# VHH binders against Octanoyl-[GcvH]:protein N-octanoyltransferase (lipL), part 7

Target 1, 288 residues: Octanoyl-[GcvH]:protein N-octanoyltransferase (lipL), of Kyrpidia tusciae (d5wvb5)
Amino acid sequence: MKQVEWDDTLWSRWPTWRLVVEEQPGTIEEKIARDQAMGRRVAAGGPPTFRLWVNDPCLVVSRRDIVQGLRRGGDPPREVDGLPIRVRSSGGTAVPHGPGVLQFSLVVPRMDRVGMEEVYRTLCRPVEAVLGQRGWRAEFGRVAGSFCDGAHNLVVNGRKIAGTSQSWKGGLAVPGSRNRGYILAHGTLWVRVDPEQAADWLNDFYEQTIGERPIRARASTSLHLLPGGEGVDVRQVIAETANVLESAMGPQVKLERVRALTDEEISWGREGASETDPRRVAYGVDRP

## First folded at step 1 (VHH)

Design z4 (framework vhh_7z1x_3)
Fold by ESMFold2-Fast, scan of step 1:
Structure z4 (fold): chain B 288 residues (1-288), chain A 123 residues (1-123)
Amino acid sequence: as target 1 above (288 residues)
Amino acid sequence: QVQLVETGGGLVQPGGSLRLSCTASGFTFSEYAMNWVRQAPGKGLEWLSGISWNSGSISYADSVKGRFTISRDNAKNTLYLQMNSLQPDDTAVYFCAKDIGEYYDSELAFDIWGQGTQVTVSS
């Protein structure tokens, strides 16, 4: 009998998984909305899905970030320092997207016997394995002054390297759901990011909205700044993550690797794109 | 495991009452603010009410003030919504949602949502 890898995760919970190594083009807002589109498919009985993707340069902020700015008397900015601003549905603080940043998303059916810590372990285990293969030890922790301050950051040598969050949607909140709903977990890994520049972008957003500069460059790091990481790039980390998943889970589950979401999911992503607009979030559908 | 399970929805005539319950598991219920949110057919999400970790702070949306009462029982890990004087416009799916902190915010930035329960107000 073979040993089950990642026995403290959900990876062996379902017999069939979809691995999306995304090459499908799209706008910034469409790519963000595709996570919820995957959720809708999974809630309707589609396979649990793990998505590896990259976005164009932007800042992704929480709904609370927008509302805190409104309470101080300003319209929410659509752009800072040449970067468009988009809103995600989960909590936490602002996070930069761009070609040096790996986005990884996990969607599983919402059901009994699934816990929050188990979902974070499921989301992060492939990334932790890649880091370990390179000699870097990652652990969960909170770091004051870091980007996207969530409950289960990945930390290397006391500095944040990835931010994570979860969103749990009930079946009745999801069109076409078979009364399951879904659990979405997403992570943002800094592969090749200048922490000082990223802190400046995030602080310029917060200064404009709440009058504060809470982000400290030294609280976060990037893979390219770690010993032996100088030549790392996002495409290489994507390939390594997919290979780790195929190696660990291929013998145990049917792992279907695809280069794009379904046409239906792409369409739902287009429909959901407007929900990421800061002005729509602030003022509703009939914004000024 | 983390779960929010709503119950108590159903069909009721105008002027009637319903009590919704939301049972929480997998997190320390007493440390977090809780919220009720609804979604009517063809409309977006509407925040209805929030209650702090200790019931010391409670707020309501103007549409439900005086008719709905939020409460919690931390010993039972349960959130309640007592709905009185129900109107046809109260027809919606009702969700409970966990806040990320001790105090509620009406901005719908919640980390855990229930599955929802259908309330239909009709003759």
Scores: ipSAE 0.008, ipTM 0.406, lowest interface PAE 8.6, mean pLDDT 84

Design z5 (framework vhh_7z1x_3)
Fold by ESMFold2-Fast, scan of step 1:
Structure z5 (fold): chain B 288 residues (1-288), chain A 122 residues (1-122)
Amino acid sequence: as target 1 above (288 residues)
Amino acid sequence: QVQLVETGGGLVQPGGSLRLSCTASGFTFDDYAMNWVRQAPGKGLEWLSGISYSGGSTSYADSVKGRFTISRDNAKNTLYLQMNSLQPDDTAVYFCATEYEWLDSGDYVDYWGQGTQVTVSS
């Protein structure tokens, strides 16, 4: 039995953390905007926060996806295959959201002695621990043709199980910031997803915007397709992740578990919801 | 408004050196961390290096560790990148940024500088 050791992460860097196991209702765009709301609160002096959440079915794309489509002379679609399309504030490419997908988000203050690799390790370590407890060995790696591909995908048996990205916001970009800004990292873990259907949704989006079908179903997998995974569900993975975090925190670190963001953050999420609209993002983009 | 101007690019031989500069105006420079990012022809953006507001902490991408050195002079509102042992693969437009959104692959959504071209060839 291997212990989880987190010496190479940020988990011990701050004396207090907030763990959000979110039960607060909201629209798809409000839930997406809550990551930026957490960033704003952390930039204003709030505790570093780890959020576990689930969204209703949609496709979430990056500003780069919108810009690439505009350069080809097309309006960004608001919907594909019956799924609404929303824009996130972090980089990357399109990812599906839904009841079978676990969203996990990390927000920390932007400070000295914080690097990109360390942030990814901090974001993924609790999820890696849960996978390990179930007998699944995850590692970081690239998988060509997967959703939101990058060097810090979580990979099992050569197939992508989770995509990740980061957004580093300086104080100048964050309304009301009292420090140098925040770092947002988020991950999307496929717990109960049909890879063929997900690839079709993503490829239909890219075909409509850039005329290509870059996503390959076989490049990704889902926890329910792994040996012993048939009965797994998102709520179970959330509970296991929260338990791992609570067990791993040392006596000098206080982890406060809550079921909802603050009223202020919920309000900011509601205010920011319109900024996830693909057409609103497109209208604010300068076309060179 | 925030203004960042990169200079110091040019043509160099493999194994050569260049020093890039980025001059900042419109904000309190020593309150903000700074970054260097590059984009090679036909490629996405790659984060290279970051430096804390005080200059006390630095970080580097694996592709440039041991070859590049980031530094800053807060009295001059200037960020530097000393580039040694240059390779043809270092050919890119180099940007300085006070903030950005990126993937783990280095895809940057917004940048604040205009960039400076570095070409490494015989």
Scores: ipSAE 0.012, ipTM 0.234, lowest interface PAE 8.7, mean pLDDT 81

Design z6 (framework vhh_7z1x_3)
Fold by ESMFold2-Fast, scan of step 1:
Structure z6 (fold): chain B 288 residues (1-288), chain A 121 residues (1-121)
Amino acid sequence: as target 1 above (288 residues)
Amino acid sequence: QVQLVETGGGLVQPGGSLRLSCTASGFTFSSYAMNWVRQAPGKGLEWLSGISGSGGSTSYADSVKGRFTISRDNAKNTLYLQMNSLQPDDTAVYFCAKEGYDFWSEYMDVWGQGTQVTVSS
């Protein structure tokens, strides 16, 4: 099953969209910072952008995770279990990145009467369509003990398969803004992840920071563990996602598909990379 | 320890006025742009107004332009929204939000509880 029309989303709101199927190399922190670089470009009058990308193995945590850890008196870790730790600009709890994980990011101009629900539907609709084509029904829901837990998880067969979050920035805080700022929504889809290993990484992070082990492996799943999913890989899901976007929205909007962000966005990503350092986030300075 | 506390809401007649306040603590208030947003019953978040850290620049949504005025007092760590010519469609919970913060989600930590504004006879 696939979604033919997406009238309950923002996809038809703009006549031109940029679809980034990212092949541009970069460090872990640069790739994370590129989401905000896209936001800056959209705020400056660039087209709304949907980005499909993959990162090297790491754990990405929210600013709130760092702040909660400081309450217990410890320095924020830069690494756990051999995985680098980096901070994202959006909310939610910790999520693993890696070659088996699809990152998908949406940036739109900030507008009157846009709700967070509409933004989540816009972010997730292409991924939901891909899952539907494979016979898997995704829905929004909360699953206790899952990664990046919230109401806007994508859930399949009662288990979380993707976590999502949002960051809203006003134009006054964005250099070069020509509009009211931007809305960034980010999703992390488990395509080929071992839930037990991921739960161990996440729990080791939380045990070091807040003294708890809240993540349960059985609360989450991965596409490769679903019926018929054993051969799935991220490259295939990326291609399917781009294809469903082009099929569903091509008759209504112009989709400009590119393989990389602009040179300016790549440069802004390099400049912003240090802002993902947990200790810079905690202390406002790069601490050795 | 970022804390935002919204106050000043209440019941008001159409055409009336209210002044909302947001008191901030746990960060250097004057270094950040601040915003007002609202959520009407059963509807999504609507951005209303923003003000730069210094107070030298302001912006407004078309739905409130000319009726609402945003201001700040950096010495008091307080953000204000003066609301004039209130209409029934202004009925909502009003929140203040620091720039770059994910300020609203029923399933995430919210810095403030918001303040209810009800416009009816």
Scores: ipSAE 0.013, ipTM 0.291, lowest interface PAE 8.7, mean pLDDT 81

Design z8 (framework vhh_7z1x_3)
Fold by ESMFold2-Fast, scan of step 1:
Structure z8 (fold): chain B 288 residues (1-288), chain A 124 residues (1-124)
Amino acid sequence: as target 1 above (288 residues)
Amino acid sequence: QVQLVETGGGLVQPGGSLRLSCTASGFTFSSYDMNWVRQAPGKGLEWLSGISGSGGSTSYADSVKGRFTISRDNAKNTLYLQMNSLQPDDTAVYFCAREPLYDYVWEDYTLDYWGQGTQVTVSS
């Protein structure tokens, strides 16, 4: 796929956008919380934002993963196999983060005529275009036994390469909101990940929480395992994604590219970092 | 007291159609976005469709897009799901659910208030 059509996305919906190719340091939990900080800024009237970022090694799970574990009578773990566990605000299942994984996040204002499917298409289109330029055909689909399994995963040759999820926040739940709130969509692309190791980490988490080992290594793949992908790295994919997005924007859309979120958003991310703690999510406070 | 009551479920053959209804009481129905969610035996919750308070905006899961149609009648405080081309894997308990004013997570199907559900069974 040399070019991907963008007419069925939200990229032309707003006259101004912000593209964050993030170089700002932070802790694992701060970087995760920055997605909600972006949401707060967009809800307050800031431009819709697309963020490209990388996290240090950890497992990121959904609120549903925490709730399912609690129903079985266990405390949520804060680590597994030496990896810290953190909670994201969007749905889906557990996903590994690390230097070989590209995180991409989209925040748009919540509006009556914005649908979930359009948001997924908007989130994934730049990444799909990069994959197409490299000769890899990606499509939406479910793959049983994959990480963060959902209907809008990116699939290459029947195997999952990226997981996606959404979180929709009402205006009253967001401090300083001047609209109906925000829609956050998040994607995690495996650029250089060992699927067997990743499956072991995810299955160890699920075995500890729900007594099951649902993740199959062969259900997922990584860009470095695709034909011609041997030399791929995350920084290269980030640069290509940013360049594709800039090139695809029409002359009537102003796209501001920055290297960091605002100081306010960084501060909000620091303040919100504790909300990613599995036990704070489960109990509302840190448990001994 | 918020109440949601689903009706219209039953046994239907593959390729058939059913129309589900959800009657709401105890709140201003037109002020809330509404959703349909289902749960098949032994499986988790699956979000199917949503509709804005005015009825002007609708959304659908890929699994039902083109086959199911969500609608509402605010004068009757009633939400509908028209289901066409039903398949055996559509067999589930179907719930209507009210969207919270504050927060929700779409993939987790975390919603405010839920009805008791209505059983839909697709078999010959």
Scores: ipSAE 0.000, ipTM 0.169, lowest interface PAE 10.6, mean pLDDT 82

## First folded at step 4 (VHH)

Design d1 (framework vhh_7ubx_2)
Fold by ESMFold2-Fast, scan of step 4:
Structure d1 (fold): chain B 288 residues (1-288), chain A 120 residues (1-120)
Amino acid sequence: as target 1 above (288 residues)
Amino acid sequence: QVQLVESGGGLVQPGGSLRLSCAASGFTFSSYAMTWVRQAPGKGPEWIATIYKGGSTMRDDSTKGRFTISRDNAKNTLYLQMTSLKPEDTALYYCAKGYTWLDTSGFDYRGPGTQVTVSS
């Protein structure tokens, strides 16, 4: 491995990886469902996959966000402030998607003697390297009042810049699994986001569901607000992240870069898209 | 609550046929993919087939010539038609909701299973 600091990650665990720099069109819900589609392919013996992608404006919430809202007597909203609401398979709290937000997803086969921290390090290392090349030092941390708050956020100067989550699926949960299933880790990086606008959207969702406004704009930041970040955009960060991965892979580790998921994965994403509907997650049915 | 109840298993001779059924309740059956999985004694679980809400199917290569998955949305029922049964098909057969049918915490979205024994 060329980068010795990556030895504490899963990047050296397999001789072949797939890098998806996604240019495939799709609906909001299809793009979200593609993460689980990649999981199924990896569980069936496909190579571990890292996906860089962008979604249209929406709010993506966890199953727990929906369940917590139901406990307080509210129906899950399908939209807030004109933004569609969709449910992801991984944990954590609500996050905004949009053209200023980089989505990055890691799927590896589920195996014994792998911890959540190792998976988070694997997910975030390429992004941390990009931030470092720009002179920004990122670390893992919790920041009260931030979007998608958890212990494994990426933090710069005490402010959250990326939220992360994981979903571990056993062999019984995955059709065609040749392994014990898969591990999906997902990250959402704020490249060009107005923190006050994002906080308002997230708080409007929580106010409608649990009657609270827990998100604080000042708890989070965006790359474009960092020193030297004024001109940054998502396409630039995607290219830098792909280049970092290609540079870090040694001769014994092949990184196959593609612009599209397989036709099979795309089809699985289309079939799975309806499972991101908040009402179907809550009730198992599309209720008016 | 999501409930899945399998039936149709039993003792059958090699070369025989069985049709398994899974009665679903507690969710909108027609809106979800449905899956069959089996587990033989002393072995891990093995996926057999999934049928998506749109009607397309995905099947394990080792059984796809002998097993057919189908659904009846009016009856909230999933089926597995098994032909040319072999001793190695002996297992507990489960149906499951979705193509990712278990929560990360496990076990809530599959049925108790129906036993298939292929013996002379």
Scores: ipSAE 0.000, ipTM 0.131, lowest interface PAE 18.5, mean pLDDT 81

Design d2 (framework vhh_7ubx_2)
Fold by ESMFold2-Fast, scan of step 4:
Structure d2 (fold): chain B 288 residues (1-288), chain A 120 residues (1-120)
Amino acid sequence: as target 1 above (288 residues)
Amino acid sequence: QVQLVESGGGLVQPGGSLRLSCAASGFTFSKYAMTWVRQAPGKGPEWIATIYSGGKTMRDDSTKGRFTISRDNAKNTLYLQMTSLKPEDTALYYCAKGYTWPESTGFDYRGPGTQVTVSS
């Protein structure tokens, strides 16, 4: 049944893929910027890439979150409750990184006849397969009051477990592009997160920026709160996700598993790190 | 250079208590989140708790009723107060700068660990 499970995705579209199970150290901002670095490599003719990674504690917000705060007359905060705030290149709402959170990212070449729905299915299918192996059925859906407002969240038993978003970059916007650009999709999976604590951090950010507390703890869940999930940890879920992908797609495509991005991508991540600063996003340069 | 030194471990009876300490140097302690991680023989690292620079904490559900993470920024010291200890708590306990497991991106920023053995 694994063939039926993957046939509506882009996984068989390209003969060669790179699977990154990331062990390379980096700052919070460098790790976030590495998604765009992967995009730049793929736009330059590199293979489509799937990245499994973790980050130190922070809140990652969208450019839209920054812009909406500015429209209401507030400066974007660089931290809330001592937790750093960084900006990602994709849309959606604020998400926590750090304790018990798995990040997963997909970069594919931008081309005709690739749709947003296919990209979300491709991004989420390895994670859905892991959840299924544990007896948890995930579905796409919206959940009012959750940590992302998109229709392509992963939902288990009516509660959000992963938020997702996409960023589509045309070739002209990407240095060194030899094709039409890239599509970046990324997701954040709550493996071992206290929903009340995460909701408090997210709401403290929104209260400071837009004067509202929209996030409801009960709208989201974490794998460790699901039946049989008590002992789950991020390293185990990473290993299971990589193994599922290798088992399902290894017979059909050449899947190169690596522990780190290329030196060039790591360098591009360092160069791009400052673009995650909320004040730089808001004002184009650091505000005095 | 970043240096973390754990202490306070030892042999304790089931139901007993221990307070672990981690002395930090080589960085501005008050500006960083700090984490406790443990590793039992033959098992992978298990995250216990993180305390942020502002004092907020995040704790693993399995231990949060028995373990309390705290910090003293004036002393550059991280603490883990452990109560109602069980044989299953037997492990090498590490403190770490930021939030990373010993086998991941934060491996170089952890201490050598302090051994806790819960046995009668």
Scores: ipSAE 0.005, ipTM 0.319, lowest interface PAE 9.8, mean pLDDT 83

Design d3 (framework vhh_7z1x_3)
Fold by ESMFold2-Fast, scan of step 4:
Structure d3 (fold): chain B 288 residues (1-288), chain A 121 residues (1-121)
Amino acid sequence: as target 1 above (288 residues)
Amino acid sequence: QVQLVETGGGLVQPGGSLRLSCTASGFTFSSYAMNWVRQAPGKGLEWLSGISYSGKSTSYADSVKGRFTISRDNAKNTLYLQMNSLQPDDTAVYFCAKGYRWLSTSGFDYWGQGTQVTVSS
């Protein structure tokens, strides 16, 4: 008769989940493309998957960022300030990736009566629990001038600490789909990021594409800047997130923890890597 | 190739001051956070101070807070450490260390040769 943990999320919806605490090497492009590879597996009948991962330094932008730049007469750059630029499949504004940033991704089967807010709650609940254990209260909110201006940012003390976005794919658009497709939700948590440096990289991208500098360093924060956060690192936050998820959901669902995606998913990630090229996204093919 | 060269060390009396400099080459200095680290005789490395790529954000270890000031001149590719109120316990080899673009005090990819600071009466 005791209340089910996280009953306002999708975590109890399926009897089996896969938790990926990723240790598999890969290029920047491959790691980004692995989210859609997980989507293909879930659409084909694989278990819903939660992935914790880290990328090498780059800026990841949305397809909307590319389209807005083209509309303003700018060709999309492939790099800014020595950082490669890659395109993700979900919406929102540009975000930095790197060793100080935790990436967390959720893929579930697409179903009737699943709402966008329920998916965001499912994505963010393990991270919110870790923050709460450290004495930091995170809330969903919008912060003007922050990185990744999504609908459901995680906010601490009025400043954005994580950006989130979603991508919903119909079954007909996914090869090998045995259901109505998949829902991908992605989050980017600033664990050890200089907000001023990140804002300048993002603004240099926007200045080159749309002639504006919309990102404000003061609109965002990082875990290492919070009280008691000075010694925090990404490896520690990954371990805490995996542990809190296993503690909360292990008694209720079968949670399979793995260190890598399947060979098939890794292969699909390699095949999909080119789709992250900003020129491929803009023009359908790479411009010489 | 990346080069970091520290200068400005030497012998100083307790309560005295020194200014260390680090000249950088082989990378875009203005794009990276920079750090000062020291190693006292017979002890491990101690991180002292960090500065963001633009110079607007600084951080300090408790052992040097209020006594040391980190700064940079991106036009000259030079990092500085102003050391005031020096004590015998500040005797160490002082290293300039390049950050890996992100604010990290636990890992640096390139280090200088070091400059010796000796505080004695």
Scores: ipSAE 0.010, ipTM 0.263, lowest interface PAE 9.9, mean pLDDT 84

Design d4 (framework vhh_vobarilizumab_d1)
Fold by ESMFold2-Fast, scan of step 4:
Structure d4 (fold): chain B 288 residues (1-288), chain A 120 residues (1-120)
Amino acid sequence: as target 1 above (288 residues)
Amino acid sequence: EVQLVESGGGLVQPGGSLRLSCAASGFTFSKYAMAWYRQAPGKGRELVAGIYSGGSTSYADSVKGRFTISRDNAKNTLYLQMNSLRPEDTAVYYCAKGYSWLESTGYDYWGQGTLVTVSS
């Protein structure tokens, strides 16, 4: 009978959702590939899914970053300064992953009358609510020189706190699809990150690939650097985000909370891990 | 190829002082957060102190005010100045490297450790 609180989002569009507060171990590349595995499940008729997860230290770049490097005559690196480099399926620029960074992913069925703006609002609303509970006002915006810069990233006090991107997959491109495919939206929130160190590592990647150092530490911030944010950790933010989602759902929306993806999705993540290799993305299976 | 070599441990009486050193090689030292961990006999490892690339520090409550962590980026060396030592400080001390945040899962224990024994 009751509507969900977020009427400008997709949260009320489906009667059943899955919330994954992930505790399942895996390699860097497996955890990245699990987003596409969730997409495959949703395309096959599974419930729309929201995933909260953490990765081991790495840089995650877009296919565009790989292509730009190739156009400038460079082979894509698999690491920079000992830090692994992996490719995500969604757009945008390079982002750091690690224990101080919250990854949040949304997968919904692809269908008519779902727009990119609605998907970004659906992805970000739970995180915005957590920030609001702590007295921090987040808004969509751009900050020049930040990681993964775009109009749909979260900004606090004029500095970027989270990068977001989307990947839309048609049914023909998804094995076992029983609908028109899926929409994946992904966000990366800086909970406890040193912006100077992060910018330096991102810039080492860009210097090696395109000969530039475009990322500016001052353009981004981390929750632990905000007023009252000292002592915040990723586990607290995960718990708060899950609780906000559970409290926002009305009796008409069933939210199933789990600690892991299905065994099938975990298996698909292992199969898909190689697709995050910069060399496979650049050259395909025929060239290393 | 990452190497962390700890030194400076030894036997010291309660109330005494020691300075531990960690010589780092095989990575760009100035870019990493560094930390000191310790493991007492029969217990798990605990984080003692950490230092970011920019020089900001953090300490376990049990050592705050007694221990000082510092780094020399020109020498690729991490230090731990230990004052007012107590018998409960007896442990093997490990040097660890990490990324931009001070979390136990973000560090490795690449060094062999240096034994600190506080007793009479």
Scores: ipSAE 0.087, ipTM 0.469, lowest interface PAE 5.0, mean pLDDT 85

Design d5 (framework vhh_7xy4_2)
Fold by ESMFold2-Fast, scan of step 4:
Structure d5 (fold): chain B 288 residues (1-288), chain A 121 residues (1-121)
Amino acid sequence: as target 1 above (288 residues)
Amino acid sequence: QLQLVESGGGLVQPGGSLRLSCAASGFTFSSYAMAWVRQPHGKGLEYIATISGSGKSTYYSDSVKGRFTISRDNAKNTLYLQMNSLKPEDTAMYYCAKGYKWLDTHGFDYKGQGTQVTVSS
């Protein structure tokens, strides 16, 4: 793992990284908002950060999903089938969150000559290494009918296993920035998710917003459905991902492993929680 | 304020049928997915079936697929489970539940008091 597969990433670009294996409790919206809070810290001169975390059951949609729904007429729903709906700062389409889903987030300082594909490789490499150790080959690809539409999905045997997205913020958009802003990349890995149930949640959301049911269960998979994956759980995958990263990069960079974000970041997450409300995103104010 | 009241259980012979009902109140029934779960005496909860808020999507555990049918009447705020080809292994306390199991083993928001199903001679 100290070899060839990490050379095309940003992991060696900075001498010090923060690795967050998050155990800090919080609401659904607070946990989502913590990604942007990490961005503010990195923009202010903090170390690049990689966060492993888990959310309570909900659907997380993009601003684009909200805008497309408004163009078709009707208020954005705050829930579907009993699942809360929240908006993330990064692009892409709707994705389910929950205890069976691993969230992984990367924040680096915004700089010239850093490309989108390089950021995706950096985000996904620790997860790809874990999958490889279990005998599963993952690659980037587009899968028609899958959740979180995009070219940089992680795909196993032609089926999507993780969705990814990015958000690039300039220094003027980030309070207290000492850098030219930050780049946030986020991934959602299905560890123990039923693809049929997930497709139903996503399709019920899209039916309410754009009148369509575009998601096909067979386009996606979950680690527990892969050969040898029957007993896998999120805590195992989190531990393996942290261990892989420490093993591969610990000899080259300083990895500061922590169990929680700073108090400042937690506070910013609470302040930013309201920005995940679909109707606040749509209308610019809190509306019941 | 939220209330789930199960009914329709009883003693039935192997190969027989039962229809369970769950009357829901205190929340907007059509906005929530509903599930049936069961607990055999001295064992943990076992997921049986779920139905989406709209009623258009249904999911079943492998142990009951093809034998049980989950349905709902949103106008009456009622959830149903039609149980056919019953086996002794189906003997359990049956609960209706608000919420999902798909993201973990603790995905249910609430469950009712239950209705006992006994499959025996």
Scores: ipSAE 0.005, ipTM 0.274, lowest interface PAE 10.8, mean pLDDT 83

